# Ledger of designs, part 14: VH-VL binders against Rhythmically expressed gene 2 protein (Reg-2)

Target 1, 260 residues: Rhythmically expressed gene 2 protein (Reg-2), of Drosophila melanogaster (Fruit fly) (q94915)
Amino acid sequence: MRSLSRFRLITFDVTNTLLQFRTTPGKQYGEIGALFGARCDNNELAKNFKANWYKMNRDYPNFGRDTNPQMEWQQWWRKLIAGTFAESGAAIPDEKLHNFSNHLIELYKTSICWQPCNGSVELLQQLRKELKPEKCKLGVIANFDPRLPTLLQNTKLDQYLDFAINSYEVQAEKPDPQIFQKAMEKSGLKNLKPEECLHIGDGPTTDYLAAKELGWHSALVHEKSYAYLVKKYGEDIDRDHVFPSLYDFHKKISDGAVVW
Short names: E, the ipSAE of ESMFold2; O, the ipSAE of OpenDDE; V2, 0.75 times the mean of E and O plus 0.25 times the DockQ between their complexes.

## First folded at step 4 (VH-VL; framework fv_bexmarilimab)

Design s43 (from b10s with light chain S31T; at its last look DockQ between E and O 0.75; V2 from the best seeds 0.76)
Fold by OpenDDE, look of step 5:
Structure s43 (fold): chain C 260 residues (1-260), chain A 123 residues (1-123), chain B 108 residues (1-108)
Amino acid sequence: as target 1 above (260 residues)
Amino acid sequence: QVTLKESGPTLVKPTQTLTLTCSFSGFSLDTSGVGIGWIRQPPGKALEWLAHIYWDDDKRYSPSLKSRLTISKDTSKNQVVLTMTNMDPVDTATYYCARVQTYDSSGYFLDYWGQGTLVTVSS
Amino acid sequence: EIVLTQSPGTLSLSPGERATLSCTASQSVSTRYLHWYQQKPGKAPKLLIYYASSLQSGVPSRFSGSGSGTDYTLTISSLQPEDFATYYCQQYGSSPFTFGQGTKLEIK
């Protein structure tokens, strides 16, 4: 992992980078909905979850933090959940919505809903083993609500990380440069330069291009082919820095196959 | 391949209602995160946003023109219709429809445009 | 509404030269909401840069965007004949959707 020795700060996205859902939100919602008497098709739930995700991000960015007046992040999720079920033909009665949504909100803080992505734990372990903490910091930069620290703790990823930044608390959502700047500050490293930073994530725009545009090094973990990614997002994506998984990233790094 | 095309009358009399249709291909308005917007440009002047409609039928209008504008979609036909009432010579412009797009649930931009249609308002 | 002011109104340069176009917002706009378009005479606008600095697919690498807050810049490192056009910045961080008045890049 010699190629990583140049970095003083390495940060990761969380969703679909370090952690992924064990099941789709639609399926998970369906299971929980059934317990509360709200039965509907899982495919419909999945579809409508996605739709409401976009809707909520459109109308209430950063889990409500960027809304005027500000929306509480719990309310943000409650609204998303309510919309998802309502549009799936299983509207949750108002008198039950609070308890139902709270159950889901709490559930997604646990390892029940999350699992490590392929190679994430192994990579973090190896990084901590090889990198001196005084020379290189490991952190998280995520568009996430305040549950992030608890989630990282519950999934035992916090033991490898020096800090974790969520967009809600810093009031900046990727790709906003402010959240990356906050990470640099949080690292506590003196005289840290952008070129000494590496960000790894799954978002072509929010992670990869965002970091690169700030002068950071960037690695994109994505299931789609390089050709697809370039076609859709532009030619600023470097083929050599696209990986199908963190496992593959780790392997390539270990083999000395990655040039920064 | 994403394509958009504007259609409608090219000549409208004052006080009449303009109806423009945007026909598109290469994508669907059933796709979350997608929308269609209308932008106009008077000859030799800057671009002006009019309205757009999202996949979930959410509609956004220019505040200054809201009372005159109506936007609707027919997803099955891949069409979006814009109506503008009480047309005036000052409304003479090239009218464009464009796809409203977002990546990673971030900001929205206009990534594909129709060729535009010149609408002249004259007696 | 957020007003975007572009400068200069007209920029006269020769092929091969570096072009720098400015877009100033009346209030702070996040990078995720700032975009650049190119429009040639008689043609529809074309997206060049999205999210302030991300190059749209198919756009040459000589184009770049930078900035934050209220100040944004479009740069063309080495002008090509086909680059002479009008350029617009645009924001949708706050309703309504607004464009700058445009910068016309003309050949000297």
Scores: ipSAE 0.872, ipTM 0.937, lowest interface PAE 0.6, mean pLDDT 96
Fold by ESMFold2, look of step 5:
Structure s43 (fold): chain C 260 residues (1-260), chain A 123 residues (1-123), chain B 108 residues (1-108)
Amino acid sequence: as target 1 above (260 residues)
Amino acid sequence: QVTLKESGPTLVKPTQTLTLTCSFSGFSLDTSGVGIGWIRQPPGKALEWLAHIYWDDDKRYSPSLKSRLTISKDTSKNQVVLTMTNMDPVDTATYYCARVQTYDSSGYFLDYWGQGTLVTVSS
Amino acid sequence: EIVLTQSPGTLSLSPGERATLSCTASQSVSTRYLHWYQQKPGKAPKLLIYYASSLQSGVPSRFSGSGSGTDYTLTISSLQPEDFATYYCQQYGSSPFTFGQGTKLEIK
């Protein structure tokens, strides 16, 4: 892994970088809803989950942490779940909502709902073998609620990582530079320079550009073409640092084909 | 390829209702995270946000003007309509529509603007 | 309401010089909600920078944005004739969504 030797800190995004859902929220919510007598069409649930995701992020950013007064992240999810079902034709009675939403919240911190993205486990295994913690720290920076450590443990990724930053607990979200600065602090590395840091994620603005604008190096894992990405997100995306997956990133790094 | 264009009357009398239409192309309001906003600029003055409507029909209005404003969309026609009641000479301004965009579901910005239409309010 | 105060009101410079335009918010604004627009006389505003520092597609690299909290800056590293315009900062995080009063950049 000689092309990575300049880096003292390598960080990863989680959702759609290291881990992805096993099935859509529409299907998962539909199955659980049916068991609790809140029968809704899976396609309506998927549509309304997405709409409520955007509504909650508009009105209560960072899972409620960045509101005044602060909203607890469990309340944030209960509100999202309630809205999703109500708009899909089966409102959950208030007396049942707490238990129903808690069931979904608990499922989504397990490998029942999450699986590794293509190549993520293999890359982390190789990095931990080749880049010992005394030379390079491996971490996570995720816009995520406090379930993150438990999720990493339940999916068995925690064994490869030195730390994980979730946006709720540190009260900062990507693309805000503060969350990347918190990760540098959490690494415990002395005299760490931005150019010694690499961030790998799937978000063109939230991961790639945000880290690059702070002076880090960054790699973008994304299914869209370089031409599409530049047209949509601007010219600051480097063609040589865009990869279709972590599997492809890992192969390019192993072949010595990546230059920073 | 993204274009927006404002249309409507250029002269209205005090107390009348102004109706403006934003016609756009190169995108759809069925796309998650997208919206249309209305902004005005009185002659020689700064920009003032009025209202916007999101793809999921969520609507926001400037608090000081909320009782006078209504925004709606017709996704099949690629149009957004703004009405403003009880017009006054102080409302004389160039009115713009613009696309509301986000890359993180929370931080929104106005990435493409129409050319604007001057609306004069006088007797 | 978050008030954005831009300074200076007018900035007179020559082509080739470096321009520094300031935007100060009355309350802290997350970088994800702070944006910069350029407006030439008789034209619609044009987005330059979103999320405080991210350059919009098609905007020349001589433009850059920086800042956090209450203090934000737009920098033009080497002024070109087409850069003489009025510049607005905007916050899109707290209703009412507000613009600064503008900085007019004019030829000295």
Scores: ipSAE 0.644, ipTM 0.853, lowest interface PAE 1.9, mean pLDDT 91
Fold by ESMFold2-Fast, scan of step 4:
Structure s43 (fold): chain C 260 residues (1-260), chain A 123 residues (1-123), chain B 108 residues (1-108)
Amino acid sequence: as target 1 above (260 residues)
Amino acid sequence: QVTLKESGPTLVKPTQTLTLTCSFSGFSLDTSGVGIGWIRQPPGKALEWLAHIYWDDDKRYSPSLKSRLTISKDTSKNQVVLTMTNMDPVDTATYYCARVQTYDSSGYFLDYWGQGTLVTVSS
Amino acid sequence: EIVLTQSPGTLSLSPGERATLSCTASQSVSTRYLHWYQQKPGKAPKLLIYYASSLQSGVPSRFSGSGSGTDYTLTISSLQPEDFATYYCQQYGSSPFTFGQGTKLEIK
């Protein structure tokens, strides 16, 4: 923990960092779809969920916030869900599809669809115990829609966090430096310097490299090997700041083995 | 190993249609987030984007040239074809195809380029 | 359409010197959509920097990119002979996906 004492602000990504889906979207969408009379192959749903995720982020970035005209984030998700089922051969009637999509939108802000990542709760508990709020703020910076505060509350992580910001409401997505700057402002800390900030996330470009470019320190939580990550994303990824999970990160900081 | 190569005629007469083929290896256009773009460069001038085709068959064209351009893909052959109608001497340029790639599903860039093919438009 | 203006048009420097190349957009562009390419005479362009500041794999660490909004910069900290080339910025945020006019880096 001594290596973290220099930081006055520590922030986390959420998806695949603090929280993860309990099961794949393909399986979850398949199970709920079956309750509404649509039966699809879960592998087809997974494939088409991924394809529609890429399509929606290409055509309607930041959950529709950064398009002209703007799209409401609920309409963005309804469009993604509709495309996923239509392309998977599901024959959900249009009127039923609207209600079904809203049901999925509601479920994905609850602990029914999300669970903590390995070591995330234990890390947050330890950080809150050892780092008093007046000396170090803990927050989240997520490319996410406005359901984020409700999700953190329903998964009981909000008790360890001083704030959470989502890309939709701030109108900026990681890797854009504006969202990191808004997190510094939201912290309420006076004379906060970039080198006093640490960002922890799973995205090599959106979390790790984006934070480093701003002058923050950064830790990458990712299942792929260092060799894979450097070959794909470039040599600015530091071997000593890559961890397979928050469990491994917590273990290394507890052992005093992390140097910034 | 990712490779791309342009092929087609090197000399075209004014008013004719140009057809260029991009042949590639080392990746597939059925992969989400991947595409092929066509860019040209007249001798001594800047790069100019012409058209893109994405994995989902979504097509984008330069607005000033849209009426003249058609882009299509054959995923099974690993080929993308660009056609440009009514060629003019000002269309003389080196034509490149390049892989469209993203690492975050929103930001796209051109990570590998073909060697380019010089197309001269003259009578 | 978003116009990218690069300056200077030509930059004459000697090996070992620092090069600073600018790219100004006519309207704000997210860092996610701003990229830099290097082109040597008679060769195809090569991706150098993606997402404004991320170094493409295999590109030497002397290259760096920075900026946000309308103002972007490519820096080469200590020029090597192989760095003398034309550099282009590109925005990929809205169609048409435009390139700047290029900055020619020449030895002298």
Scores: ipSAE 0.835, ipTM 0.915, lowest interface PAE 0.9, mean pLDDT 92
ESMFold2 (binder alone), look of step 5: mean pLDDT 93; pTM 0.947

Design s50 (from b10s with light chain S53Y)
Fold by ESMFold2-Fast, scan of step 4:
Structure s50 (fold): chain C 260 residues (1-260), chain A 123 residues (1-123), chain B 108 residues (1-108)
Amino acid sequence: as target 1 above (260 residues)
Amino acid sequence: QVTLKESGPTLVKPTQTLTLTCSFSGFSLDTSGVGIGWIRQPPGKALEWLAHIYWDDDKRYSPSLKSRLTISKDTSKNQVVLTMTNMDPVDTATYYCARVQTYDSSGYFLDYWGQGTLVTVSS
Amino acid sequence: EIVLTQSPGTLSLSPGERATLSCTASQSVSSRYLHWYQQKPGKAPKLLIYYAYSLQSGVPSRFSGSGSGTDYTLTISSLQPEDFATYYCQQYGSSPFTFGQGTKLEIK
């Protein structure tokens, strides 16, 4: 595609960019919890999942990697799951909690819990067809635990990607420049300049603005309007680089309508 | 839309307890990722963080002042109260409350501040 | 405790000039936890930049933040009269959540 010919490295976020949950965590946790004898309202589980997600990221950032003392990422998820059910009024008995939590951890590596975002597979197929690996590397940069490679394999996206970087193993989360620098290294490209790199993601601060600060080009994939995004996140978001979905991004790129 | 205002005594005698109330509108402290922090600034000096309270009732205190500080919330009244015991003239400062906010669930910042209330500690 | 040292303590410049303000941390701080505030005399602080690089809503584009690790910078590309104020950096990664001592930007 002509609009992308200037890039030697194109990277993507995963959650809510390439892949999304098939159903809400509240519903999924509720269905599995019922199998282990814990009956909770799915709306309560959704509320408490969100609360525990915020709590865990505040107290144990980067899935526990960036804390002192460090927490293993599986322990981080077990703690989140335990809190979600305890606060929803139906705590799972201790003898079952370990097996239940590990079952959820395993399930969220698979296509049972995840599906492609609108236009993601079609975009990756077209990019690999138009941009051969010797000309342009395609990668993933995600704030994620070490399940990322397995998830990409199980969703069949790994075939389109040259590499994937997860924040836990790198020991740095977006918006930290270190993880983007690690992606440049992982690409194996010689004399790669920031201006030759494009990052595509759904996070205004963690993806879009972080990549731009490093001198990369960036595209924001977000369902909210430009007016909403500027009001909430500030004036540095470029209207011409915001797209409702990867489907819309792909359409604009195909039309040659995107200028960096 | 978002408004915070500090209230309490403007003059406190040494050894007394200071009680300050932060009254807010435009948001709720039962929202995940939201909190209230207290920060003070002695005349002509830098900002000093005192205490935070988060949506989940988690409380953080400045270690050097922890024994003197208590923070609590009343979500039904949209208020956060800070209590500081054994006041001393060196505690003379403008006291601010501010909203604790995050956009990525991990990084927190103070996005809206009250006007501040000057508390003078003297005999 | 993480100590933030701002330099210079006072910066005297004229309108239209570029201002560069430094904040150095005693140990590495992720950009996610570093923020900048502006305070005008007799007023409460206002959030300028969050996560080291992200411009708060309503803040003019002449303000920008950069840096990583222990070294962070606030830049004002072309000073306006209303920009003369005291600027504070803050880290929010480790308790106590500390502020720098401030840089006072004053008219030359």
Scores: ipSAE 0.818, ipTM 0.908, lowest interface PAE 0.9, mean pLDDT 92

Design s54 (from b10s with light chain S54N; at its last look DockQ between E and O 0.81; V2 from the best seeds 0.78)
Fold by ESMFold2-Fast, scan of step 4:
Structure s54 (fold): chain C 260 residues (1-260), chain A 123 residues (1-123), chain B 108 residues (1-108)
Amino acid sequence: as target 1 above (260 residues)
Amino acid sequence: QVTLKESGPTLVKPTQTLTLTCSFSGFSLDTSGVGIGWIRQPPGKALEWLAHIYWDDDKRYSPSLKSRLTISKDTSKNQVVLTMTNMDPVDTATYYCARVQTYDSSGYFLDYWGQGTLVTVSS
Amino acid sequence: EIVLTQSPGTLSLSPGERATLSCTASQSVSSRYLHWYQQKPGKAPKLLIYYASNLQSGVPSRFSGSGSGTDYTLTISSLQPEDFATYYCQQYGSSPFTFGQGTKLEIK
């Protein structure tokens, strides 16, 4: 933990860093869809969820906030859900689809659909114990819709965090430097320098490389090997700052094995 | 290994239709986030984007050329075809196909390019 | 239509020197959509930098990209003979997906 005392701001990504889905969207969508009379294969739903995730991010970036005309984030998710079921062979009537989609939207802001990532709660507890708010601010920077504060509250993580910013409300998403600059502002810290900041996340481009380009320190939490990551994303990823999980990150920090 | 190669006629008469085929290997257009784009370059001039086709069959065309362009894919053959009608000498250019790719589902770029095929439009 | 203006149009330098190439957009574009390509005479373009600052795998570390909003820069810290080529920036944020006019890097 001593090596973290150099930082005045430490921020985290959420999805696949602090929190993860309890089960795949395909399984969860399948279970809820069955309650509304739409029975689909869970593997088809998983496949089509991924396809619609890519389609929606291409055509309506930042949950629809960065489009012209702008789309409400709830409409963005309803569109994704509708496409996922339609392409999986189960048509839900439009009237029923609206209510069903809103039910899924509400469910995905609760601990029913989310669980902590390996070691995330233990890390946050230790950081808040060792690094009081007057010495170091702890925050979240996530490409997320406005459900983020409710999700953090429902998963009991908000108690360890000084702030959370989501890309939809700030109108900028990682890797754009604007969202990181907004986090520095939100911290309330005076004369905060990039080298006093650490960002921890699972995205090689959206978290790790984006923060590093701004002069922040960065740690990548990712299941793939260092060799795979460097081959795909380039040689600016440091071997000593890549960890399989927050559990491994916490262990290495506690052992004094991480140098910034 | 990713490879792309353009094929089609090298000489076209004014008013004729040009048909170019992009054949590729090392990836599939079944993969979410992947596509094929067509770009041309007149001799000694800059690159000009013409059209894209994505994994989900979404098609994008240069607005100034849209009425003349058609792009289609045959996923089973690993081919994308571009058709351009009413060719004119000013359309003389090297035509490239390139893979459209994303690493974050929102930002797209052209990571691998074919060697290009020079198409001359002359009477 | 977003117009990308590259400067200078031609840059004459010697091996070992530092090259700085500019790309200015007519309106703000996210760094996520700004990319750089290198083209050798008679060859197809090659991706150098994606998302404004990320080095494509296999590209030498002497290349770097930076910038945001309307102003983007490609830097080559110490020119090698194989670096003399034409460099293009591209925005992929809105149709038409435009390229700059290119900067030709030539031997002095």
Scores: ipSAE 0.854, ipTM 0.920, lowest interface PAE 0.8, mean pLDDT 93
Fold by OpenDDE, look of step 5:
Formats: sequence, structure tokens, C-alpha cells
Structure s54 (fold): chain C 260 residues (1-260), chain A 123 residues (1-123), chain B 108 residues (1-108)
Amino acid sequence: as target 1 above (260 residues)
Amino acid sequence: QVTLKESGPTLVKPTQTLTLTCSFSGFSLDTSGVGIGWIRQPPGKALEWLAHIYWDDDKRYSPSLKSRLTISKDTSKNQVVLTMTNMDPVDTATYYCARVQTYDSSGYFLDYWGQGTLVTVSS
Amino acid sequence: EIVLTQSPGTLSLSPGERATLSCTASQSVSSRYLHWYQQKPGKAPKLLIYYASNLQSGVPSRFSGSGSGTDYTLTISSLQPEDFATYYCQQYGSSPFTFGQGTKLEIK
């Protein structure tokens, strides 16, 4: 992995980069809902979860952190959950909503809801093996609520990481350059230059293009084809830095096939 | 292929109500994260945002024009309708509808526009 | 409301030259909410840059956007004849979602 030797900071997104849901939120919500007497169609839950995700991000960005007045992140999720079920024909009674939502909130801190993405653990292991911590820091930059550290611990990914930045605590959400700057600061590396940084994520705009704008190197992990991505997001996406998975990224890096 | 087209009267008398329809294709307002916005431009002047409607029927209006504006959608027909009451000659402008879009649940922007329709308010 | 002020009002340049257009916000605007549009006479506006620096699909690479906070810039590295138009910046973060007054790029 000589091609990575030039980097002093390598950061990762979390959701759909290092970790992914074991089941869709809709299905997971359905299972838990059933336990609480809220029965509804899983497909409807999935659909409405997605819708409420967009609504909540629209109206209450950064898990409520960027709203005025500020919304607590637990309340943010509670509202999302409530909306998802209500729109699915299984409205949660108010007297049960707190317990129900808290159960889901806590559940998603655990490995029950999350699994490593293809190649994520192996890549992190290899990076820690080959890259000296004093020369290269590994970190996380995620649009995430304060549960991120606990999640990384529960999934045992924290052992490979020098730091983890979540947007809620930093009060900046990707693609805001501030969150990336915070990561550079958190690295503790002196005289760190943008060109010495590599960010790897699944978001074409929030991860890949955001990092590039700052002068970072960037790798996009995405299931869609390069052609699709360029068509949708623009030609600033480099074909050579798009990978179907971290497994593929790792393989290409190991083979010396990636040029930065 | 995404397309939008404005339709409605091109001549309106003062105090009358303008009704414009945006017909679009290539996407659906059932898609989360999508919306339709209306923007106008008086001849030789800058662009002015009027209103937009999201996929979830959430509506946003220009505060200065809110009392005069109503926006609605018919998802089944791929149409969005804008009404503006009490028209005045000062409201003479080219009216555009555009798709409101977001990537990665980030900010919204107007990525596709109709050709616009000139609406003249005159006695 | 957030007022976007563009400068200069008119920019006269020749083909091949570099164009730099400024957009200044009356208050801080996140990059995710700042966009640039191009409008040619008698035509609808066209999205050029979204999220301050992301090139819209189909837009030539000679266009670029940069900036943060209150100051944003659109740059055209080497002007082509078809680039002479009016350019607008827009913020889509706070209602009303305002446009700048525009910069007219005309041929010298």
C-alpha cells in the first residue's frame, strides 16, 4: 500500500462506509414496533422512514443541532420515529413514545443494528499494521449524533481509530469545511497539509467532493457506476477514485493500481 | 430527461388572480427530497424566488408575497399550480418553475428550469 | 433576509481571459446553500455550481466555485464566447431564498 504512504491523515465516513445497517431501518423499526404493539407494513415503514429522514434533515439539520432553538438529538430521533410510524398507520401513543423511541435510540448504539461494510475491518487492520500511528492518523468524520463513539466501541472499530468526529458535537455537518478542519486539528499532527489528507466515504457531495474542495484527496465508495455518478453529480468525480466497496479499494491499493 | 414547462395566461388585468401551472416530466414529486419552485424575473431585472412545494406537500412562500401566493401539487398529473392574487403591473415578469433538488440530504438548489412564461399585467 | 451582493455589476472581458465574479452575503451562509446560475438573454437560468463549489453535470470544467462564510467566488478560467451572460448567486438556506442582483459578463 505504498500509494497511501504519502498521507498523514486518513479519515472515513461511518454510515455505508465503515458500518452499514444489518437490516433496513424500516424492517428494524417494524420488528421493534411489533414488540410495542405497533404493527404495520415493513415496506411502508421503509418508505416513510426515508421520507421522514429527508424531512427531518430539511427542517432540523444536523440532528437538531443547527436549529434555532436547538433541538436535542434524542428529540430529533423521537420525532422521526413518531412520524415514520404515524404515516405508516401505526401511530405510537404519546404515553409510549418516549419508551419506544428510547429503545430504538439505544438499540442503534449497538452492533445489533450495525455490521461492518465489506472490507472495512480488513482495511483498517491493514492500515494500522502498515502505517505507523506517529506518521499517519486514522480518523472518522461523520454526520452523526453523539452516539458515534459508543457505536464505534460496540462494533470494535475504535481500536483502529485515533479519533472520531461527529457533526453534532462539532456543530458542523458535511460538506461544511469546518468539520474537516476539526478533524485536522483533532489529528494533532503538526503542519498537516490538505494534500496529505485522504477522506473516504460514500457521499458523492458530502464526502468525496467536499474533501476535494478542501484540497484533500478523496475516495468514493459507492455501489453505482462511475457513469451514473458523473451524470448525476458532475465530472469532478475521478474514475480512478471510485470504488464499489472498501474491499475493492483495499485490493486496488494493495495492487498499486491507485494513483493520487 | 427532466423537463418543466410553465402554462397559463400571458395577459392579466390588475386586481385579477394569476394561475400558472408547471408541468414536468422525468421525475416524480413522490420522490423524497424533490420539490418544485417558482421564480420570477421582471424584464431587465434580477431573479426573485416566490414559492416552492416539497414532495411531502410542505410549502414555502416568500414572506413579502405570502398573502398573495398559493402553491399546490397534483402528483398524479405531474403538475404544480401557483396562484397569485391581486396582480399589479409591477408583477409583470417572466415566471419560471424549476425543480428543487438536494443531494445527500444536504442543501437544496434549482437544477432544472422551465423556459419561463411572460406574464403581463395591464388594463 | 439575506442579501447577496454581486460584484462587479458588469464585467467586460475578452475571450480567453480569466473572469472572477464575487458574491457577498449580508450574513454567513453555509456552502451547502450557495449556488451559481448562468442566464443568457431570453433564456431560463441554468445551474452552474451547487454547494458553492460543485460543478453541475454538463458544465465545462473552466467554471469553478469557491468561498465560505460571507464571501463566494465564481471563476471562469478561460472565457469562451458562449460564456458571456449574466451570472447569479443564490442562497437556499434561509427564507426568502434570495438571489444576487447578477453580474453581467460582456465581451470587451
Scores: ipSAE 0.868, ipTM 0.937, lowest interface PAE 0.6, mean pLDDT 96
Fold by ESMFold2, look of step 5:
Structure s54 (fold): chain C 260 residues (1-260), chain A 123 residues (1-123), chain B 108 residues (1-108)
Amino acid sequence: as target 1 above (260 residues)
Amino acid sequence: QVTLKESGPTLVKPTQTLTLTCSFSGFSLDTSGVGIGWIRQPPGKALEWLAHIYWDDDKRYSPSLKSRLTISKDTSKNQVVLTMTNMDPVDTATYYCARVQTYDSSGYFLDYWGQGTLVTVSS
Amino acid sequence: EIVLTQSPGTLSLSPGERATLSCTASQSVSSRYLHWYQQKPGKAPKLLIYYASNLQSGVPSRFSGSGSGTDYTLTISSLQPEDFATYYCQQYGSSPFTFGQGTKLEIK
């Protein structure tokens, strides 16, 4: 872990970095919908979930926190769920929508819906063992609703982390610099410089480029090739800091192959 | 290779309705997060946003021009159509269509533009 | 309505010099909604920078963007002959979506 010894703060994204869904929302929503009498095709649910995700993010950013008037994050999800099913051919009856939505919301706080990404637990375990908390803080920065601490606890990742920042509660989201600045403050580290910070995530714009712009070091965990990423997101992506997975990141760090 | 091209009349009379077509290639409006926007630029003046339409058919119009504008898409033809009613000489401008793009589902920008078409409104 | 005020209106510089262009918003704008475009005479605008600081593919590294809140800056570190053009900032977060009035960068 010598190549990480210069860092006083290391932060991670959650979705598709530390944790991933066990099954797609289309499949999971389909199974739960069938139990409540709302039978929809899983492919239609997947398509309409994606469309409603885009619609909610453009009309009600940050799970409703950054709108006027503000929307409660639970209502944000109920609206997404209701739209997804209605557009897929079987609306949830109004009298059942609240209970149905709450069931899905609660289920997505648990390891029933989430599992660790490849190599995430092993990396965190090694980091906690070798990078002492008084010298290096480990944290999470996620565009996420207030379920984040409970999710980290239920998936047992909380034991490896010093803090977690969710965008809803701090009213700032990636790629905006404010959420990274709030993470530096939350770390409690005195005289922390951007070049002493490393952010690791799967989002080329929301994680990698955003952190790099603030003078942090950054690692991108992404399944697509470097050539694909440069073509789509521009030439500011450093070939030496792109990895297929946290497993590969961990291996490269251990082999001394990464230079910052 | 992404390209966009505006087509329609270059001269219209006051009170007439302008119809502009944006024909594009190298992408589809079936792609999540993609759209087409219309922007105009009067001679020697700044750019002015008019309207846009997203892949999911969500539409937005400049509030000051909303009563005069209609935008629609035909995904199978790779075309977006803008109509603007009751044209006036002050509407003389170069009209551009451009691709609306996002990488985070919320922040949108105009990454590829057509060449523009000058529309002159006069007697 | 969010008004974007660009300063200066005209900037006269020589090739090789550093250019600094300002864009000030009348209300705070999240950086993910703030973009920069270049327009040469007789040509369509071209995207340079999206999300305040990210270079569009194919844009030379001499261009950079920075800022947050109400104050944003476009910098060209060493001007080339092809950089003399008009530059617009844009916010695409709050309707009506607006452009600044432009800064014309001209050869001295």
Scores: ipSAE 0.674, ipTM 0.863, lowest interface PAE 1.7, mean pLDDT 91
ESMFold2 (binder alone), look of step 5: mean pLDDT 93; pTM 0.947

